# VH-VL binders against q6dbn1: the designs that were tried, part 8

Target 1, 243 residues: q6dbn1
Amino acid sequence: MRCISCREEYLPRNAGTCKECYVEAGETEEELKREIDDLKAKVAFLRLSSSLDHGTSSTSRSFTDVVLIASEDNAGSPPIPAHKSVLVSRSPVFKAMLENEMEESLSGTIKISDVSYDALRTFVYYLYTAEACLDEQMACDLLVMSEKYQVKHLKSYCERFLVTKLSPDNSLMTYAFAHQHNAKHVLDAALSQIVENMDKLTKREEYMELVEKDPRLIVEIYEAYLSKQVNTAAGGTSTSKTS

## First folded at step 6 (VH-VL; framework fv_socazolimab)

Design b11
Fold by ESMFold2-Fast, scan of step 6:
Structure b11 (fold): chain C 243 residues (1-243), chain A 121 residues (1-121), chain B 109 residues (1-109)
Amino acid sequence: as target 1 above (243 residues)
Amino acid sequence: EVQLVESGAEVKKPGSSVKVSCKASGGTFSSYAISWVRQAPGQGLEWMGRINPIFGTANYAQKFQGRVTITADESTSTAYMELSSLRSEDTAVYYCARSPLRYYKWGMDVWGQGTTVTVSS
Amino acid sequence: QSALTQPASVSGSLGQSVTISCTGSSSDVGGYNYVSWYQQHPGKAPNLMIYDVSKRSGVSNRFSGSKSGNTASLTISGLQAEDEADYYCSSYTSSSTYVFGGGTKLTVL
């Protein structure tokens, strides 16, 4: 939004600009609302069964041709039945795995390490419905899985969730995590939060840990801060700008 | 369901060292911090230290500075706690416990089963 | 050892309410909203009940947390036999560490 509050500064001579800003924002909101409603309808159309919301579906299990297992040596986790056609259409990694006559294609079993049954189940549910119930841990787990299996839609979904949980207190840890897992949207948001609170950076507990672990990440923070200072010093005075 | 599985019981002599392991499964290892907490027989909980696996750096309670070393191996999703210069007062159950990395200040939501360490001559 | 002060024991009857206090200083409980509560049954690992002073960790809504100044409180309403356990408070500190309370044994009469 270009103008948050035109009420206090509303003057007849400036009415057109403020009204145009307000009307533009309203039109954008209506357009986004319709797009959201269309996407919700599309998701509803793609859903196989409401029982998938409860983690079980007899209909969805019918005619499955592959099973996924949460861990290689865990006898307690049940296999998750799925359809090769869904996995292949959602993930180029599963496509390569299943089309190149790898062990997974021949055995009909895909073993996924380092994930919980709940995370794997939620991941598979997302491939079918484009819906997932996220908490902080699930968002991190699914973000890592979406990068590994190249599911861009899920990665974006997890990144949006993590950004809503971003705060000054967790921004440096979030920045390091995002950097390690190539989460560019979260990375950029965390970096902006850090830069906006630069006066507190060296007082953060994680600062010295990050300096020791990967000093380049700290350099990137200072470079972003310097760039912001140069740009904000010049940005408000375009008609009086020097050089 | 993140799970933490600790190594087996140890019996050690005074002056020796013990190294306890904590294998994490069911979650992204770099997305949480691991704390070590001990409990002597019939006594309360005592926090020893924490490691953030993504950084590989650890923070220790003052009482254990110089005696405890906490490490993590992300490739095996395993955290370790090594306590040196053991004395009879170190006889306790040692727990590893998980905190979400972004919220590690708020508490530990998943705990290992505990490793009994007995220090006796 | 534990730096936070808790009563050694509290008792309540089935269906009643009980409150357990946890008192620290401005460098821990009073300085931060990072107070957590743990339930421990004999021979078992602790279970997180409350975090961030008042947020429940998947536990019954009979459990609630609060804080005023240097004192945090855990309140258990509608006491049930299974609530009989040891309860520990914990707080983040200005030294970037955690400290536990001494623990409170809850007896359900």
Scores: ipSAE 0.370, ipTM 0.691, lowest interface PAE 3.7, mean pLDDT 81

Design b2
Fold by ESMFold2-Fast, scan of step 6:
Structure b2 (fold): chain C 243 residues (1-243), chain A 121 residues (1-121), chain B 109 residues (1-109)
Amino acid sequence: as target 1 above (243 residues)
Amino acid sequence: EVQLVESGAEVKKPGSSVKVSCKASGGTFSSYAISWVRQAPGQGLEWMGRIIPLFGTANYAQKFQGRVTITADESTSTAYMELSSLRSEDTAVYYCARSPLRYYKWGMDVWGQGTTVTVSS
Amino acid sequence: QSALTQPASVSGSLGQSVTISCTGSSSDVGGYNYVSWYQQHPGKAPNLMIYDVSKRSGVSNRFSGSKSGNTASLTISGLQAEDEADYYCSSYTSSSTYVFGGGTKLTVL
């Protein structure tokens, strides 16, 4: 997978120019299956003319049969033309939507709420190319979209990006976000970092906010900590338990 | 790109309350914090408070504690700031501004256009 | 009005440089690396220019930030007419709030 350079106005703390390609050794079977699906989509894209370039002057658009619109209330966003075949092959949610006699299939228009034009454009571009340039905001937006539309590799890609930005200062907030959006990999990484810094948990600014909002998440942290202590003590040596 | 659109100008009487809205367009509403900052005519910027929609929790500057309530409605991607017991000194332009959730301590990178609130008898 | 100390005004000639200071305490500027600078033109909302010692993408290379102890500084080199504006510093605090400086009016002569 390659990162596509995009020049945007970014805060450097949030900027994440991907200068490195996705290169890993020792991938899991599930990751390889997702990568195969993404490569198949990229091959399919190379055989199609795309109107997904930046700039509306492209006259090389080739037989698009559906339009995606970012927003319920944003008159300035241009529609994004696409191919039903690409959407269906990349997302089981789009497949269900477009292969049945639903309103989207009949009208040829799909409205996507709660996303910016840039996020939707990047999401659609990823469906065609298996490539996306991430910063913190884009990773969060695309993670939510990948969960909603069940695009497994994009979700994994966004989670890996967010994990690289994980710190003790943002781990509790990242944990809450991951929990709300079913981001299991980010959730586990954030939880591990919280447990490694358990002595600071009650001193974090966000601690009381989580206690009030969803005490279950705090209980899960304490349970994870206790499980780690029990597993450490079970190593077959004489160990005193904490009270 | 995230855009913040604030409600229209208000003229209020002393002792009343005002509720200003800030609708976020684009982006995941739960992925940022929203602050309210005011500016009286010819004066500097004054931070009032912040809400983190993901948690539904708000923090307020001590000066405004007890008079300001900041809320968020995730279903409409709208944040609200309600200021009670209005005085002439509350006449100001009120801004909403967003911070990325994981970096909310670093500052506000997207700002609304501002809502003028005038308090006069 | 504000807790952070900035000079009320600063002036400079076209092409020269100016520095605006922002002084706080150990509970804000001195205690954290969360200092930001905002530019505000008349009738407009503030724009984030710099945070800590880094500048926002798209901001001219003429703008730079620094911090030493309880004092942060914004330096603008090669002054242009469009730099004429109000500049505000802001810092995160030990009370989990933000505090702004009083603002500095920059006049380009």
Scores: ipSAE 0.341, ipTM 0.675, lowest interface PAE 3.8, mean pLDDT 80

Design b3
Fold by ESMFold2-Fast, scan of step 6:
Structure b3 (fold): chain C 243 residues (1-243), chain A 121 residues (1-121), chain B 109 residues (1-109)
Amino acid sequence: as target 1 above (243 residues)
Amino acid sequence: EVQLVESGAEVKKPGSSVKVSCKASGGTFSSYAISWVRQAPGQGLEWMGRIIPILGTANYAQKFQGRVTITADESTSTAYMELSSLRSEDTAVYYCARSPLRYYKWGMDVWGQGTTVTVSS
Amino acid sequence: QSALTQPASVSGSLGQSVTISCTGSSSDVGGYNYVSWYQQHPGKAPNLMIYDVSKRSGVSNRFSGSKSGNTASLTISGLQAEDEADYYCSSYTSSSTYVFGGGTKLTVL
């Protein structure tokens, strides 16, 4: 696995090599890193605290009022302490959940299913700092979470990251994934990549599997291709004759 | 920490079938492919087949064609491998393993604990 | 049996380097850059060490992978006692399947 930006101490279970940054993505990555660093400094200033933990002599004044737990059955991962005010300010879904006296607001516990401890921790850290270390798996997991909890900037960040990893070899599967999870930016980019390599589409092993699964997705590809051909032909030639 | 948890050990008679389950937790089930790999006692790893849950389609190694069926249930994040017409040489540990969907050709990065299937008369 | 050829065993001394080969054909190792290496300790599931020929799966930089023609290689430098295990190579094939090597038992002397 590759990670564009990563700490060397990243957990082995989910860690990949984080040395590779492509030139094409460099401008966007550098811009995002600057913005994240700026937001991190602003959040740290506003909170006057460097820790999400409730236990040290200095950070004991942080007073977390909610915990998040990975998986519905709690796979034995530790709960992640957080502040309702931060969750509410960063996610309209958490706002609705915590302000409407739902079970989570009353119990002080939010259970999140189908997410790893590392992904949940990274998601919560992002809510506090606007910073996340992405590899492709983390980008997929956080994209799904950002869609569910309506964290628009994180969703955009994850989509942009996935687009930088788009290739002819992964474009069809990326398209299927983006369609399943309403990832519009990734979907459009993948579709464009597929249309650009249209002559190879039917030779992909995944093509027949996608036809069997949902032929509508294939119809959308052909429709996009035809639309592009019409636009290209209209712009490329001009013919008019009068008798 | 994505985990794959397999069902418990099975003892089967020759000619019967076995169905092993693999429950995925801690990750987006639609973002990866699931392979089944077996290992007979003292032998090497043998790939049996793969399913891509988001597509619902499976591919099988030629040796197992017609005997193995791999399925997935997205609602429970569980993949299944059913092997029919069991023979004594099917005695093995059966592993499920996942690959990232976008890069399923690169290898399998998370493995289940293995399910021991013993075929004895 | 496995289609890819690995030596049955290799040995090396503590602190030295060893290389394990994995030879296939143009329909697998030679035809694709989808070679992976797995480490298996007794009684445990395999662990992905290297994928895409040379990329590390969060493992020590002592592990490196390479490929030349139809032969892929796993090199382990600075051998440690915990490196003693079985090592398997695997490759994607022209039939959209995977094939494993026969496995190599590494002994650290």
Scores: ipSAE 0.457, ipTM 0.737, lowest interface PAE 2.7, mean pLDDT 81

Design b4
Fold by ESMFold2-Fast, scan of step 6:
Structure b4 (fold): chain C 243 residues (1-243), chain A 121 residues (1-121), chain B 109 residues (1-109)
Amino acid sequence: as target 1 above (243 residues)
Amino acid sequence: EVQLVESGAEVKKPGSSVKVSCKASGGTFSSYAISWVRQAPGQGLEWMGRIIPIYGTANYAQKFQGRVTITADESTSTAYMELSSLRSEDTAVYYCARSPLRYYKWGMDVWGQGTTVTVSS
Amino acid sequence: QSALTQPASVSGSLGQSVTISCTGSSSDVGGYNYVSWYQQHPGKAPNLMIYDVSKRSGVSNRFSGSKSGNTASLTISGLQAEDEADYYCSSYTSSSTYVFGGGTKLTVL
């Protein structure tokens, strides 16, 4: 399963799971939902069959053994219970954290910096289900988390979503964000958008801020623009196959 | 130079709502996060919430969750903060402030002049 | 509703240095390099002076920021009369919110 774009204005009080965001033709949608449910059941069965502790109490396996906290001082940010085994299997960073004698492994508490409760909850849900509902803010937050915790598929999913939201209005900001977080696909798409709208580059307020803060980004944009111009000129002068 | 221009002073009754506007003058705020910060007379600064206009998403401080709504209209380069169920303790100067979206975690570089909201019966 | 801890007031003589502390927890100051400092003169909006340990463009070299563990500091060297103001620290939090310190009134002389 996969989430498509979820708009706040369309589904403001959506209490459903990411499964509700699975959108296809009516007949195809019902068949795919059935197929997904069947595959999940088969995976669950195979996991039980391969367990060395098959006879162990199901209540012991259902209980969470770690909590993730977005904010220790926020009453509106409750701890998010999780299973160490799920975190370890989905993220090599969590594996390193939880399988060694690190504080998180010993205390049963993982404090996550730079994320909202909603982003952390969605990230954890993705680790369990491989599903996430994205808007532009969530895609940015989850992209940062997927880079930090090395969750490759989620990073790719967020990048694809962000590419669909590119416009001349946001392309310079998106390019800077992508550069900071090693988002190669978003970076390339944003750069292409900027190069096609070069006449507007210096008119953006962000332009002067980037010149001061990260001048290399601006240099890279001009280098890409010049490269495109050279390729266009070369094509115009030597497209003939006569020799 | 971009300036944030806030709406004029308001005098409100307890239990009513107030909506303050913040317009980007000389530019646009589409590529920025807009925060609202208040300051009661003789008191310190208190962050209320933030909107990222291009994403249509807002985050609120826990104290104001459920009472504050921050919105933005990109076509008019105007952000709004609406505070409901007003009490005398809500008497304060309300500021809007801008952060570049990439750097919004590092603070607010342009501030509005402030809107005085007085709640009295 | 947590506020960062700042001294209510500090004072220094013209030409001397003063340091203002800002103490939080691992979920704000200690967890991030996103501490900022604001100067506020009476009746005016706050002005961003420092973000992280970097000065805002156009701010005097007399102002510097530092951070160690859960405590950030603003140091003002070569105190001048116009430095007399209220100073607020602010930090990004693990809830993707901001929290301000209680503010410090700086008196020169």
Scores: ipSAE 0.000, ipTM 0.421, lowest interface PAE 15.8, mean pLDDT 76

Design b5
Fold by ESMFold2-Fast, scan of step 6:
Structure b5 (fold): chain C 243 residues (1-243), chain A 121 residues (1-121), chain B 109 residues (1-109)
Amino acid sequence: as target 1 above (243 residues)
Amino acid sequence: EVQLVESGAEVKKPGSSVKVSCKASGGTFSSYAISWVRQAPGQGLEWMGRIIPIWGTANYAQKFQGRVTITADESTSTAYMELSSLRSEDTAVYYCARSPLRYYKWGMDVWGQGTTVTVSS
Amino acid sequence: QSALTQPASVSGSLGQSVTISCTGSSSDVGGYNYVSWYQQHPGKAPNLMIYDVSKRSGVSNRFSGSKSGNTASLTISGLQAEDEADYYCSSYTSSSTYVFGGGTKLTVL
């Protein structure tokens, strides 16, 4: 899935040119893909609403009982209406919040100030439809949200997308980000790319910052490199093993 | 939509300190780097420093080393810039600006509205 | 002195093209290819227009970036009145810092 909102993230030099080269065909393809995704989400949402009805009401889907607000100031973004039952069934964090948290349960309002309206809207649509349109910014934002609200499938989906965008220019920062958010698939992919380019590690601009702030991440990189060197050496005549 | 909201204007005496805040809304704070850039009246842009919130480590331009401290609080999605030993030439508009963490070397895509700091005796 | 050199001013007529240069050294523009261009209207915050040779989504295709050695260039074609602004280049440096150019005032005649 290509997301036209990639404009909020600037890409590595070699990837940035691709959008310009395919502007005509890409625009048409992106529009059609977005329309197909919107139709899929609508159909999935309608099926979910029908399932929630128990056959007693044809308008049960219109009875939202909670709103989510992306802006901390409450004035910037429109509220996103939702059903507590959907949030609770998709996220154990929302379940705890809405079943045990008295203020959110009584006010019917959940404020999420550290996310854009578009990201929150996409996140809510994913909870209803299991579909999301990703670009690099959206993938990072939804990855953070999926960890915070414990939505495992969305986290995996975002990780797979981010792995396709790994490059030497972003691998060290991607490694740090993945480590912070327990994104194991991205972490492993970034680490592999760093180790493959180990001769350039100390030449990276962010290397000294990482050494100063979190030297344990650098130790993990060196340990992974040493393990690979031992395995590479063992691929020859050597039967040696590290103690 | 994606916004950086800075604290209000300040008037300070020479030798004092100023602390400007930058609250991020509309983007996940941990996926960005935050820079501070100033602009004296009628002058050009001057980069002061950058913080990567997930590390808490800041880099500073040599001119400001020892006078500027940049911090971040992930729980409130707020970055801070404190400039000490203020001089009249520190009178400027101070901007916070964000870069995507994975591409922070390329530039700053979202900017705050600016905070005017006036240093006068 | 500023690390990046820009002309103080450039001018062009409606509909023509102008090019703004940004010259540094091997420790910034020449070494890293992490050059950005910002447009600033009076009294407003800067807006990112170009990163490296790619334009920001939503920015007119009249704006393009290029680079040769230690010099990056911003080219604006089909000049319009709204393009009248200050333009700044910026580059990552070998010290893991950023440096701005002195700025160029574009006047549309």
Scores: ipSAE 0.207, ipTM 0.626, lowest interface PAE 4.9, mean pLDDT 79

Design b6
Fold by ESMFold2-Fast, scan of step 6:
Structure b6 (fold): chain C 243 residues (1-243), chain A 121 residues (1-121), chain B 109 residues (1-109)
Amino acid sequence: as target 1 above (243 residues)
Amino acid sequence: EVQLVESGAEVKKPGSSVKVSCKASGGTFSSYAISWVRQAPGQGLEWMGRIIPIFDTANYAQKFQGRVTITADESTSTAYMELSSLRSEDTAVYYCARSPLRYYKWGMDVWGQGTTVTVSS
Amino acid sequence: QSALTQPASVSGSLGQSVTISCTGSSSDVGGYNYVSWYQQHPGKAPNLMIYDVSKRSGVSNRFSGSKSGNTASLTISGLQAEDEADYYCSSYTSSSTYVFGGGTKLTVL
């Protein structure tokens, strides 16, 4: 059951240790995460002008001034306390929400629809630490949230994770999902996978639905395929079984 | 935790229609496919159809084509199943169920609590 | 109207193993590795146990799936009292639909 290959053998809910494998693969993201975390800790230190606790287990969480509520107004899920300064510095959407004296700024409560408590908690944890534990479901949910709240680095991290889980079986649906949520890295990777399996494209039910919904995306697939054929003709000759 | 919350029990007359709702609570609706599955008393499971919300299209089992309509409203994270021309044989528990969009072919991992629909004169 | 054939009932003793078969055609079970298995306790919604012949949801490793031609099988090892339930197979089809088996009642003796 230990995950090394991560070949879509388990549903996203069952992805136990796969997330740890892919954290190491994202070297540029890890470097960016460390830099963001260092800057965030420095900013939090400068804003905290007094010692809040001698135990120092909660460096950035004392004096919270806003709470986030997941999905349901009357849910049994607990509110997630946060600092407005952290939200504002990490998300231009939260900045606009909190600085323009909107209802959220006045009430101290932000209600976020279409998100689970676990996804919201992981999202907030990322805003503080630049760390998130991903499986495929969490990566999809956090990708949607990162686009909605314009958290560019989290979106990139989620896209890189989802790319590692691409297969011929999920490529067309991944392409459609990436298109809907403006996930360019996932879109490009899914497009590449579709082009490699072009002979199966027109046999998929999803193909006809995508043709009807947005035929321009099908034109993009065809153009990518044509471009690849020109390049592959030279490569195929050089890599034929003679070498 | 993600839940699918279905509308309450219905008692309907033969020849009428019923519309059951399924609200996704605590989850991203657009990243999933939603299926409807029914179970008559003491009988087995019967797949009725699915909708993939990002395409706004539904696919139906042959038996239900022409009588069932499955729709989705992403703004409210709610899927609907409407069954028309009701007969006594349509008395069943109706489940909505969710599949991850990328893996919808493998089955349904989250199920609603079920809505009992009784068709009687 | 079950498209897939399952035995109506099977039984096994505590600690033993049982196997439930699910037979279809080349347009469903025989054509795809998208057979799933659901466990249903009385009065409850179905619970996904296996989502491919060899894959699993977050359930015990005592549950395993296999496939030979047009027949898929669910094997439950080390039977426990709580395994007593109805079990349904389901398969993706060449028409991009799903079909269910008729269900098998498992009795743990």
Scores: ipSAE 0.027, ipTM 0.583, lowest interface PAE 7.0, mean pLDDT 78

Design b7
Fold by ESMFold2-Fast, scan of step 6:
Order: sequence, then structure tokens, then C-alpha cells
Structure b7 (fold): chain C 243 residues (1-243), chain A 121 residues (1-121), chain B 109 residues (1-109)
Amino acid sequence: as target 1 above (243 residues)
Amino acid sequence: EVQLVESGAEVKKPGSSVKVSCKASGGTFSSYAISWVRQAPGQGLEWMGRIIPIFGEANYAQKFQGRVTITADESTSTAYMELSSLRSEDTAVYYCARSPLRYYKWGMDVWGQGTTVTVSS
Amino acid sequence: QSALTQPASVSGSLGQSVTISCTGSSSDVGGYNYVSWYQQHPGKAPNLMIYDVSKRSGVSNRFSGSKSGNTASLTISGLQAEDEADYYCSSYTSSSTYVFGGGTKLTVL
């Protein structure tokens, strides 16, 4: 007899799936549920005054009425054409810029400071599609932009990505970044990772840098560790958030 | 399940042009980038360019600038690659391949069957 | 002319592991975390095996990717006869293009 998923042999007493396939199926189910939730959020985001007619095929390059320029680009990167209607529907900050007779509305040019061409292009792609191609640096760049332009869906998207990239090696610096940019989900996940690996904290090269630059962050880590130890020792409060 | 179906084999003379088509069967291009990759007999893969139809953006490898044009017709879910000024060195299998926009910088997940283009006199 | 550098061939025995390297520069492999690996059997289109080099493996758990500096690596564990194929790496570039490696022929002994 074989496992129904992996076709490995198993004893007849084992119910139709080996342990490994059972665990794998459970993980796949959780992944599919997350994908469904992500797609629902994406549909809700795009449904809001979508200019998909202007964002499909060549229409995204046709009848554009604004250009965005990355001001940190030393290479003279091209302006990124866009539609005011898309920007306004995705960002209350762009709405304020473009509806209240600000210079950007009058000139048809929006200059974005402290951003690379690649990050700005990816940000604009996200506003049209709710899709972004992320690595750790791009996720950080776009998280900063999502906060500046109040694009909550993108901030959540970037935080979910960064959480999947947490490791003992990057958790301390990820915690500092999340604290600086009010990324609550990343902050909590990074703090948990650090607390689970407290024996390694003082061995990180970044530890002394943070002690000098942001000592309050280090105090908060030790306080979180202490709270976890108290709750663990109490037994009945092991699932408590610590107050 | 999306399948990419490419047009049939072509035999062309030097100096002519070829236009290869790639049709999405069972899906559309709206959330994808479409790339063209060629492979000469016994040689490796060579990326020619891509189009992201929803953005109206086409990018080309420097080697093919001025000779290749990639277009897409979303109403028929068909992408096209036209290569001009053909030389014997252009004899290759030409593949179209799709990338989800979420992963387009990493790579292409669905590939066409390939179109053989032979340049000879 | 800037194909990424791969060994022309590698070989391994059934059940063993093999590693294929892919070396570029700071404008491709070294500058980005966008490396992918393709498997190609004779007469067939390439198949994407790995589309990232982090904890997400893409297609198969026997296939894993890693990257250090300008060099990415594909490791295939528990070699099987059907793994015999050509393997190509590819990377995104600073010009917003792609570049492929020269390809590695894997022989399973």
C-alpha cells in the first residue's frame, strides 16, 4: 500500500496518507487560505475607482496626465508616466497633491525624493496592479513609500514579505527598521525572533551600534524578554500578550 | 492551467524578417510579463526582451536593440516577436515565456513549445 | 557577451548531491536577489525549478538555491536518473534585463 500523496509504502493500519504528506497537505491548505485572503484584499484595493482601462495594454502609456520622477537618480532615468485618477484612487496623499491645486497638479510632474528609479517604478506598478516583485531591499523601500503616501495595502504586503525573511542574523536590524517606520507586524515578529535567540543578541555586530544609536530599542528587547520569562514561569499566562 | 502556443516553424532568407506569435490558451496576459528567449542549435539560452502589456512597456537586450520588436494584443491574448535583418546566426528555437508580475524579476514559470526559425539561402 | 559563468558539465551518482555554480558581477548576481534556475531536457522547453534563493524554494525540496556575493549555487540532493538534464541560471540586471548562464550538463552516473 502507498501513501495517496507521495506514493511511498505504508502499513495498512495507517490512514491513506503518511505523516509527511499529512503535514504537507496542512501547510498547503494554510498557504491556499492566505492566497485567497490576499486575492480578496487585492480585489478590494483595485475595485476602488480603478482606471484599469488606462492601466491595461498600451493605455497605461496612452492619455497619461502626470509623470513621476525619482530625484535620487543620478543616471537620468526616464520619467514614469501615470494617470492622476489611479494615483488619487490609491493614495490620499496623492489625492491631496492633485486635487488642491498644488504645484504637482499644475505642472503635471511629481518629484519623489529619496527613492531610486527601480523602487518608484515598482511602486507605480503596484498602484496599477496590486503586484510587486520584492526582495528585502525593495520591500523596505516600498514600505517607506507606502507610509509616506498612505497606501495601507502595500504596507501590509511588504510587512508580510519581510516577516518571511526573518532569521537570527537579520532580526535585530529588522526590528530597528520596523520601529523607525511603525511597521507593527514586522516589529512584533522580529522582537519574537530576537527573544527566542537572546543568547545571540550580544554577539551580533549590530548590537553595539544599536546600544550607541538607539539604546531605548535594546531596553525594550530586554523588557520583552523579561515579560516572556515571567509569563512562562507563571504557566497559566503563557498565552498572554504580557500587558 | 495556462498553456502558451507558438506559431509554426519558419524558413527565411538572410536579410528578411520573421514574426513569431505566442497565444495564451486557457488564460490571459493581463497580470503577466511575456519574454522571448532563443536557443541556437547546441547552444545556451539567450534572453531577447520582454513586454508587460498592462504597462505598455517593452525592454530589449542590448544585442537585439533596433532589430527586435515585441508587441502584444490583449484582446486575442497573443504576443509577437519580430526580428529583422536576419543572419545565419539567428537560426534558433525561439521561445515565449510568461512571468507573473509578482515574480517577473526572478523568472518565467510557463514556456511555449518553441518555434524553429532557420535562416538559409 | 555577458553570459553568467557556469561549469560546462558536472556529474554525480544516484542518491548523491551535486552543486552547480553561477558567477556574475555586481550588476547582476551580486547586485540583486533575483536568481532563478531552469532545467532543460533534450528537445524540450526549459522548466523553472527555483525562482528565489531564500527559504522559498519554488518547485522542489530536493533542489535548493543559495547565493554569496557574485556567485549563486544550485544544489540537487538525492540525485535521481530523471535529474539528468541541462541546467541554466539566470539573473535580473541593473539594465532591467535578464542574463542567462552558459548552461551546465548534469550526468547521473
Scores: ipSAE 0.356, ipTM 0.678, lowest interface PAE 3.6, mean pLDDT 81

